# VHH binders against Protein EARLY STARVATION 1, chloroplastic (ESV1), part 38

Target 1, 368 residues: Protein EARLY STARVATION 1, chloroplastic (ESV1), of Arabidopsis thaliana (Mouse-ear cress) (f4i9g2)
Amino acid sequence: RSEKSEERRFDQKMSAHGAGIKTSSSAVPFASPKSRFLSKQEKFYPRCTPRLTGPQSRDTPPKRDTGIANEKDWGIDLLNENVNEAGTNEDGSSWFRESGHDLGDNGYRCRWSRMGGRSHDGSSEWTETWWEKSDWTGYKELGVEKSGKNSEGDSWWETWQEVLHQDEWSNLARIERSAQKQAKSGTENAGWYEKWWEKYDAKGWTEKGAHKYGRLNEQSWWEKWGEHYDGRGSVLKWTDKWAETELGTKWGDKWEEKFFSGIGSRQGETWHVSPNSDRWSRTWGEEHFGNGKVHKYGKSTTGESWDIVVDEETYYEAEPHYGWADVVGDSTQLLSIQPRERPPGVYPNLEFGPSPPPEPDLPPDQPQ
Key: E = the ipSAE of ESMFold2; O = the ipSAE of ESMFold2 at other seeds; V2 = 0.75 times the mean of E and O plus 0.25 times the DockQ between their complexes.

## First folded at step 16 (VHH; framework vhh_4orz_3)

Design n03 (from l04 with T28I S103T; at its last look DockQ between E and O 0.88; V2 from the best seeds 0.73)
Fold by ESMFold2, look of step 16:
Structure n03 (fold): chain B 368 residues (1-368), chain A 122 residues (1-122)
Amino acid sequence: as target 1 above (368 residues)
Amino acid sequence: EVQLVESGGGLVQAGGSLRLFCAASGFIFRNYAMAWLRQAPGKRREWVALITRGGYTDYAESVKDRFTISRDNAKNTVSLQMNSLKPEDTAIYFCAAERYGATWYPEEYDYWGQGTQVTVSS
């Protein structure tokens, strides 16, 4: 009976201010593989460190719940020359480094570097690839892919990318960042997957979200959420989380909000389904009229209900805390990618749409 | 128009081999991760194999060491070599694609082929 997930599940919880029976519980996530320092790539410092061998081993799985790293966190530094070298470390492990340059139609260019290693007995291995891509449509991409396995039989992959492109419908430039990670256990029925994304255009359109899934033995979970800002004051946020057991128990919690100019709504549901298919549910909602009145309502399958109007100021996040100006400032390596030179007589189509005025770099507004 | 077109399915005896192909068009193939999934009668669609943009491959435990996924970015194809086939491998096999990452979870794939039937007799 150590600190295993099966020992933590002992009862259902009930809110002290509610009469319902709450069965919402968080699924036990895949146990994070051991990392001696950080779960993501360490930064490089100016002090020179002599290296007698190839790259250091990167045979540890990715960490869950990290969101999307910035390009600086990866420290991508592509090689200028084609490289194909390999060696053996003092502990008997092998390593390699290689780099290359792929060309294709419409000015496609990909500069890449790949490195990896393998333990002496072959029980663990890892690979990491970095790239810069561009073409004559104005597309640019900066990216990383990592993968590996360890002696316990765990295996994983991770990819991260930042892209610049012109959106086909709006004709505006977009910067998009995304990360995907997946790991599985070699010794348990356990694994997890995460996908994160952030999308921005120059007029303030912003979309963010995540999908996070996993399994640990008899339990599985799913988490999805999204945020959408149209750049004109409209905000939509939502989440949908649920879990299940092999026995047939399912439970979840979901909510959403939509606002514009102080007017909007929030609503949600907490629910549980027993193995015999009996369903408990509690729903709630708020309607905000923009006049200091809020309609709050809800009910449950156990008979709880309310339907009231209160005096309450409406508060919500009307603008993203991180937007176009921020992502442009954090994407300098992406934006500096040089396309292939165009041969004489080859001309591009439109590369970018209009840009909105830059937001000033001023101190935060005074509270009033 | 995005298309994924599977071919190479058919009837084989247990212990036999079969090679599936998937031809892709309508998107920049090298920017997508690819996978094979399958659906047996009365069962949910399940992941079989994946290949990432960088060439990392992984397999469901039930097919590991018997199946091999590969891709050819020049020809916009992905293939699945299936050796030592068993009756439990009988299913419709689907080719699927997603931008950037590949996963075991079928709900994450944006593009799907129509599928090709594989039947393994005793």
Scores: ipSAE 0.683, ipTM 0.868, lowest interface PAE 1.5, mean pLDDT 80
Fold by ESMFold2 at other seeds, look of step 16:
Structure n03 (fold): chain B 368 residues (1-368), chain A 122 residues (1-122)
Amino acid sequence: as target 1 above (368 residues)
Amino acid sequence: EVQLVESGGGLVQAGGSLRLFCAASGFIFRNYAMAWLRQAPGKRREWVALITRGGYTDYAESVKDRFTISRDNAKNTVSLQMNSLKPEDTAIYFCAAERYGATWYPEEYDYWGQGTQVTVSS
């Protein structure tokens, strides 16, 4: 019994030696089609135009993300007054800008701005909306939605939001950031969807992850990953990605790691299913004892197996590189949202003697 | 309790029209994107139409120019006007909701209705 089983395992595209650090790179081992939306985005990004008073025409899909933007990258700047403007550019394209506010229960307020454009023949259009929300619970939200369709038939939408709230269970302040993008081609069976989230609380809890899905003709693929830090040294990271064809071939891999104080585990699976439902799989695992020894094991449905202990220093990311202090510093606009002022209080009418209580001090009905 | 309740399904002749409705309760409707999906017997559930929080709409290619999705935030409803119906449109139609964004991937939706049957006879 030599270590040839370990050598065969280590010849796989996915190895345990690199898995504990590179959670965001798990998509690299799979054959994934290049997104044509990236190429179109680069070619079709809007040029400058001479008209300075209206928004510029935008007719290209967004690029696929490598991470989620912060509020400064968006540059949200809501209008201070109600606006309803429209115009026409020299090339015949049209544009509009509008703004407003919504009020609701418990101090709810939403200030918003919306803008958009349309080509002369109506074959392309785009819209962008910005908002800020607040209420008297301390909830605050800052956000964007963008969408469009172009003359080639491509269509897309994108949203981003940043939220401050008090977590129901922990009673701690939380800042959460999320984004979604989706685009599809007008000329071929192709499209993609991406969702990102980051969540932080005041005691160092951090959760982040992504869903990234796509299709090109007969192939479809899915990638998911997550990272969780409990703020006390516990870390969980994982990936799960797979693909399929219309004929029923499916394949994928997944892995996870859990660590606390240098002690923990990694494990994963690579698998393949043929159209007739035959399944191949190869599983692997590592136990890290915190003493320079690592137990590595695995097996496959074709009979491969290994079980060995090696000398190896445990390496993993114990704390997030970007945490509560960072997100607070990058969320100044969110945190500065002014809640709606409370109306003057109403005191109960209680009978204490012959004098009636004072009437409530409410503002008069406001004119238009 | 979150509820999505579809209505307006039924039997219709090819070339006819139906309008589906979905009434939502138990969540802040304006914060959700809405979609219609459908499932024919023996088939996977597939996306039909979506409408974002901001009113952007998109459609599966098989129903484009025949179906129209719309929402009414005051009534907490989303509807699907279906024109020029074909026998291949026969399916159970589901209303679905996702916080913030909308997609053609069914696994991303948080809330689902029980569905309403649409049958299009040849």
Scores: ipSAE 0.668, ipTM 0.867, lowest interface PAE 1.4, mean pLDDT 78
ESMFold2 (binder alone), look of step 16: mean pLDDT 86; pTM 0.875

Design n04 (from l04 with G54T; at its last look DockQ between E and O 0.75; V2 from the best seeds 0.74)
Fold by ESMFold2, look of step 17:
Structure n04 (fold): chain B 368 residues (1-368), chain A 122 residues (1-122)
Amino acid sequence: as target 1 above (368 residues)
Amino acid sequence: EVQLVESGGGLVQAGGSLRLFCAASGFTFRNYAMAWLRQAPGKRREWVALITRTGYTDYAESVKDRFTISRDNAKNTVSLQMNSLKPEDTAIYFCAAERYGASWYPEEYDYWGQGTQVTVSS
């Protein structure tokens, strides 16, 4: 009470986005805090001397924010025959590689290769497994798992898979890609986790999204987003990201949009909670009627408020940039997996929808 | 119907051992990573151990070298051997499944069991 100190109602970024300004993008940049562990991990990549018969080193940790690779980025190339080999490199490190296959019920077959190595003193190691799976339901899977640790105590694990299956409800073929990646520091309170997915069917249904989490010393963060296209004109997109400190500060931002034929809504919230549990919040919304009128509204816990109708054309992304035809064209190794021979009289019925035309080779006289 | 059914919980003296079991049904078990999580009184659920589809395992630091997770794809089971138990290990233990990969974060799991109580006395 002896001296008045006025808190500003908004920081500069929030003040610059007053009434009537709405978010226009579903592309959300990753917002996690910087980490020396994460920066160190990306800059340091060991290189091993190659040998004629040993596998190439795969001891590189995963990188953040890379999305989902396609099958060509991994370069999966299963061994032609069963092997079980091991050796020692010139620097004293050891290696192994092995392969085989597993059989199971309903025509299940998994063809796999596994390789790995470790340093002479055992302080670092890595493992990588590749597989092709199938069964008589029409299921196919192409996949990878990697793991490792280094001499600093950092460790990592990741998986990637492409899956073909028949959707139980629609009987349509569905292709899905997913990846999970995680790494943690041996010397700091730091680590991160990411899960990514993309799902497609032959009638235009598409789902994409990610979960990204992490911790760096006093701060933790969570980021989620999703996109859903029903293949018939309906679109849902959303984000939800937030962070907290060990001292009790929390803050976040979330929004969503839903649209069909130019009719729909957008809405969101930005919020902050202080260590003493005081909560600030700002909400906003848009209702699009499909007739050139848009209802825009919002309010905050500090008294900001607006509620207007404007003349404005409705714009939104109605269809995904990458869809069924693209994923079929990029999944040739998955689709070529040969199942075990079926007993007589059992035939699957998968619907792939219209085939894309064969892609021509690039003309021989095009410049690079 | 998807089911995860835990068993093997109970009361044990500090320093003792227990083995938890989880039987899974109603989904293609080989396509899921499996985990054990626990919830102590007044605390949030926390991850304890995971095992991936290839057999890769990871453990929370507080249980590393004392607990061992394993799976049997032919029997659709996962187990958790718990040795050198401490009073701090007292909790309800849950079996959980996540499609394709494994997670340290409880919110990522698709299926959950009802839980089995483990109580470690001094």
Scores: ipSAE 0.734, ipTM 0.886, lowest interface PAE 1.2, mean pLDDT 81
Fold by ESMFold2 at other seeds, look of step 17:
Structure n04 (fold): chain B 368 residues (1-368), chain A 122 residues (1-122)
Amino acid sequence: as target 1 above (368 residues)
Amino acid sequence: EVQLVESGGGLVQAGGSLRLFCAASGFTFRNYAMAWLRQAPGKRREWVALITRTGYTDYAESVKDRFTISRDNAKNTVSLQMNSLKPEDTAIYFCAAERYGASWYPEEYDYWGQGTQVTVSS
């Protein structure tokens, strides 16, 4: 069982000088257990795969912890002409395909395709929609929406998109990817949600993160994390995870790091709240001076403390391993979207909305 | 400035119907999923219904088959038809918007209205 992995990894980053460090006897591990929902779906539900008579069935729910797919993984293939077809497979299941386009102001164009299937008795169904969008500001979007349900009452929905736009603050082109997935069980008190994003510009600015939530019977969990690279060697990373039971036990772990040129800091907290509202907490920090010395400190509500300087090499990822050149190379379909031809003498209007200056995605306050 | 303005709340007897409206401005409406959420006194805010950019809808189990969400991209509006109302539906109802996706979780919504009171008498 991996429920204690976050606590072990946290402790492994700390210098251990104190003898008699106490641990709470009521401490609980991080409660993001694997949902039986996913395993149940894979074992009990055959995939409908109609052949030779219509689109392939897409009645498989999404899986947790898979991040953001590449555009080629979806196989998006839009038609230039309208389609409206439907049929019935030999097993009695039905299918449909349709396509179209929407036009709007400022050169807006959305080309889309929608398909779906349904079992003979209507107890399972799926839908998948693809689109490409563009306008005369240089905006481009490639996207997918997928949903379905099965005879056990499980249901799911997800979306994925890639976007090209000009950032209003930096005047640089940005490519952004994001995905959102939700699924719930029809037979258990179980469900989960994930949102993922990645943002890039040509000067090396990169932002990535995720929000993940879920419930399995009496236990609920929340996980958020973020990474920010300014493109000049500055990095910020953070994670905030916590869980609770119906009876009021809560526990969590959070940490962050900030670094530039070997100089920076890490800090974090592991905490637990009992049903009677008693709170245990352990905080820690590290200051890295860029000279082989690291100041490590911390304390707990049970009286544990340390404040030492050690000889230690500083390690951190100063640059993203996947950046602008990589995302441009992996976004060929997005970048190839052709905007509407405009009449002579027509110039695009730029759309502006309220937008604060961009900032790194920071650890949020604890969920309520 | 982004605005979501709810209307249509009021007092209704149990078993009755009510229709809520939300007018949106200050953002590109077609790029947002829309939702209704509600908060009863002393309770957490909870999700009621959502509608995505493509028109996909989902509902909380407590309101399924009684409530219907719809959107009009030409008018930048979303509505909630509420039928067979029960006293437990009494709450402040909020219109909310989330860019691209649709969420069951209130903390994921980017924009919120001020809310409209719905009171269902027994």
Scores: ipSAE 0.730, ipTM 0.881, lowest interface PAE 1.1, mean pLDDT 81
ESMFold2, look of step 16: ipSAE 0.691; ipTM 0.874
ESMFold2 (binder alone), look of step 16: mean pLDDT 86; pTM 0.869
ESMFold2 at other seeds, look of step 16: ipSAE 0.708; ipTM 0.869
ESMFold2 (binder alone), look of step 17: mean pLDDT 86; pTM 0.869

Design n05 (from l04 with L50F; at its last look DockQ between E and O 0.04; V2 from the best seeds 0.00; counts 0 for: pae O 3.2 > 2, placed apart)
Fold by ESMFold2 at other seeds, look of step 16:
Structure n05 (fold): chain B 368 residues (1-368), chain A 122 residues (1-122)
Amino acid sequence: as target 1 above (368 residues)
Amino acid sequence: EVQLVESGGGLVQAGGSLRLFCAASGFTFRNYAMAWLRQAPGKRREWVAFITRGGYTDYAESVKDRFTISRDNAKNTVSLQMNSLKPEDTAIYFCAAERYGASWYPEEYDYWGQGTQVTVSS
């Protein structure tokens, strides 16, 4: 199943005579712009090539908003023999495929396969590389990199990787998956960039997130979100989405939640800035006390406000729906990578990796 | 300790060439994409070029066909060859690194050098 950003709806209840009921005054809806590419044309490869089987051409950009693929979706199948093949198709396009392996310090080995093609006039080209890496520290990696351009001027780049490593300090195994995709149009003022990550350890620590940015003609947009589970009941989730036009209209929506044992908070803001720099804003919050009572509050720049306590059960996603057991079960190819044999008396260096990566970006302007 | 150290900046006449270098240490260089970014006087930092782990390169439109990024995994270095320099190229140039992938957006990079000044006159 694909990763999905969660959106929270504002709910409020009032119990008072004469209390005003107000709604949002924002006229600009929040929506990610859709990018449209022309219909794809499938290319047929003739079966009558002389002695070589050429790879199928890749002349289309990657799809947007697809998350991180499973290793099975890639079907990585590395070549074990040295390969250096090339050919020319009947339409004048060229292709190649090659393989090899690189060796390095500390038992490093990278087995890789590469293929690519180019149209006869050079206006379209593509490259794909797959690899598997290991070393004597217990590091393992599967990966893919794809890139290309087509005759319409579109260009793209994509990578995906799964990584296993051991924290030498804690001896705790981690599996990490990440992907990046980007494409730009040759015919429209359009382009997009997306990055996803998922990190897991055996004690239930889980971190997931995405950064998704783009433009389509007069509109640009940014979307960020993150989820952090410490494996002991603490949960942090947040989103921050915004967009702007070339004429100065800007709008956005952000929220966050933090919970432990039914106690925590949610808060968010929806905002709009007009071309004349007038800013509208509506903020909201919930404080959950863990006793069946929830403090709900909010206000807007147009004068709306509420501040009430209600009887309400606390609900939040306390555990990731995809965690360590799931990623281990879905990473059999990664885990099966065989490191180089150690010669007698040779041992890995005793080094720690870099500092842990920073937490996902936190939403701006949290209430104190 | 992670370090990125730029060198090769200086004063160059318009139309001239300059080559920047960045030496990296304290992390597994082959696991990172490398990039050059720049900050001109009075402007925000902007992406110039990147090179991925697999050798894919991309360039900002303003420098395309004039600049060439390259990397040497054996020496843990990345370089930027800058040709046909213009006064608009005057900036502090930063080397940056991102684990696994690369980006047009400065905020996506994990590690940064201190920068080297490039000044293009007349």
Scores: ipSAE 0.722, ipTM 0.877, lowest interface PAE 1.2, mean pLDDT 80
Fold by ESMFold2, look of step 16:
Structure n05 (fold): chain B 368 residues (1-368), chain A 122 residues (1-122)
Amino acid sequence: as target 1 above (368 residues)
Amino acid sequence: EVQLVESGGGLVQAGGSLRLFCAASGFTFRNYAMAWLRQAPGKRREWVAFITRGGYTDYAESVKDRFTISRDNAKNTVSLQMNSLKPEDTAIYFCAAERYGASWYPEEYDYWGQGTQVTVSS
């Protein structure tokens, strides 16, 4: 319902993804506390608006735990012509819009748009740059970079990109998405960083995962997870989460699984370290033989243990929930990027492999 | 082969300046964010500054307004101008690269240089 509630539920949903997970309690990020950033804005700043074109004021940090968007969620809409415009809104804030393109070797082209706004007194500002890139190897990229600060001293930076390329090893087409977000509080010792990725190739290989780190006053946390499908029935999933305080308390939870055709294993550990370095640990494992028998085992440093074989069917998903056909259908803008026209007589480079990116890759207004 | 080679380190008096350089090869430089990190004796490696593909820069609070990171995509180099140096800036400084994005966290960087020593005397 609220942005704070949605991000809490999003954390739980993300950590529980995957078939065949029954013995892990990592469905919610117990080591990753909610950021207080989100509470600042729920009363006065609106929910995420539908797609908007043109400049607008932005004075709120990005939200945690949102996962990675696809291109339709961004609504990237580059300016069709070169512009260099600026103005003032009725509340005294200023805005600008500009666009351009860069050219480079091997057919490299980057079309870009940049926009931003600044409050009347200059205490808040934001900038957003969007781009399309291509070259003659078939490489294509959509992307965005955003940054800003507000009058409360918060600052943030975010990037997202979606890429089409030919994998050097397999020669298969790949579509990849990745995003990074980070924000710092102006009033507390708090900040967070998140990286998300999804990768797909034309034969069904899929990889996705996240790294989510942060600090809130005396507590710091690290959360990582990943899922890999090889396109032939092999599945690997894992999570590793841990936290610590400045006074020396540390705790964490991790697990992994590997399966093929109902045969595989799961294992994990939950642990805690006291400030005096005393360690408690509980480990567990499962071996799945594919014949209806599962060996379950585990122990703890306080004496708990088990080692049994039970009758149990293994839930196992041979293919990802979201795969190549889905990502192709969701990447039409990326796939529609038109490469730079070739001059007559220009031939492909005989060095087989990805073409080097053209010289200019940074937005034209980079300082220093 | 991927290589990051730092230079420009040395001994300097407190209040002085140094400029570090990092030359990159073996990868498509403009697709990477570039960073400087440092490790003081007996301490963990810590982030100092980064510059993104889009030119956004960020700095650790301890060096903000004294250090400036910049990049030159034509020469495949990144540099760190360090002014008003303090004894606590003494460390081995590393150049690092991460594809597409940048991070405050050392474990996120894909490529690392060998490091260059900076020593700031009282």
Scores: ipSAE 0.686, ipTM 0.858, lowest interface PAE 1.4, mean pLDDT 79
ESMFold2 (binder alone), look of step 16: mean pLDDT 87; pTM 0.885
ESMFold2, look of step 17: ipSAE 0.595; ipTM 0.860
ESMFold2 (binder alone), look of step 17: mean pLDDT 87; pTM 0.886
ESMFold2 at other seeds, look of step 17: ipSAE 0.426; ipTM 0.750

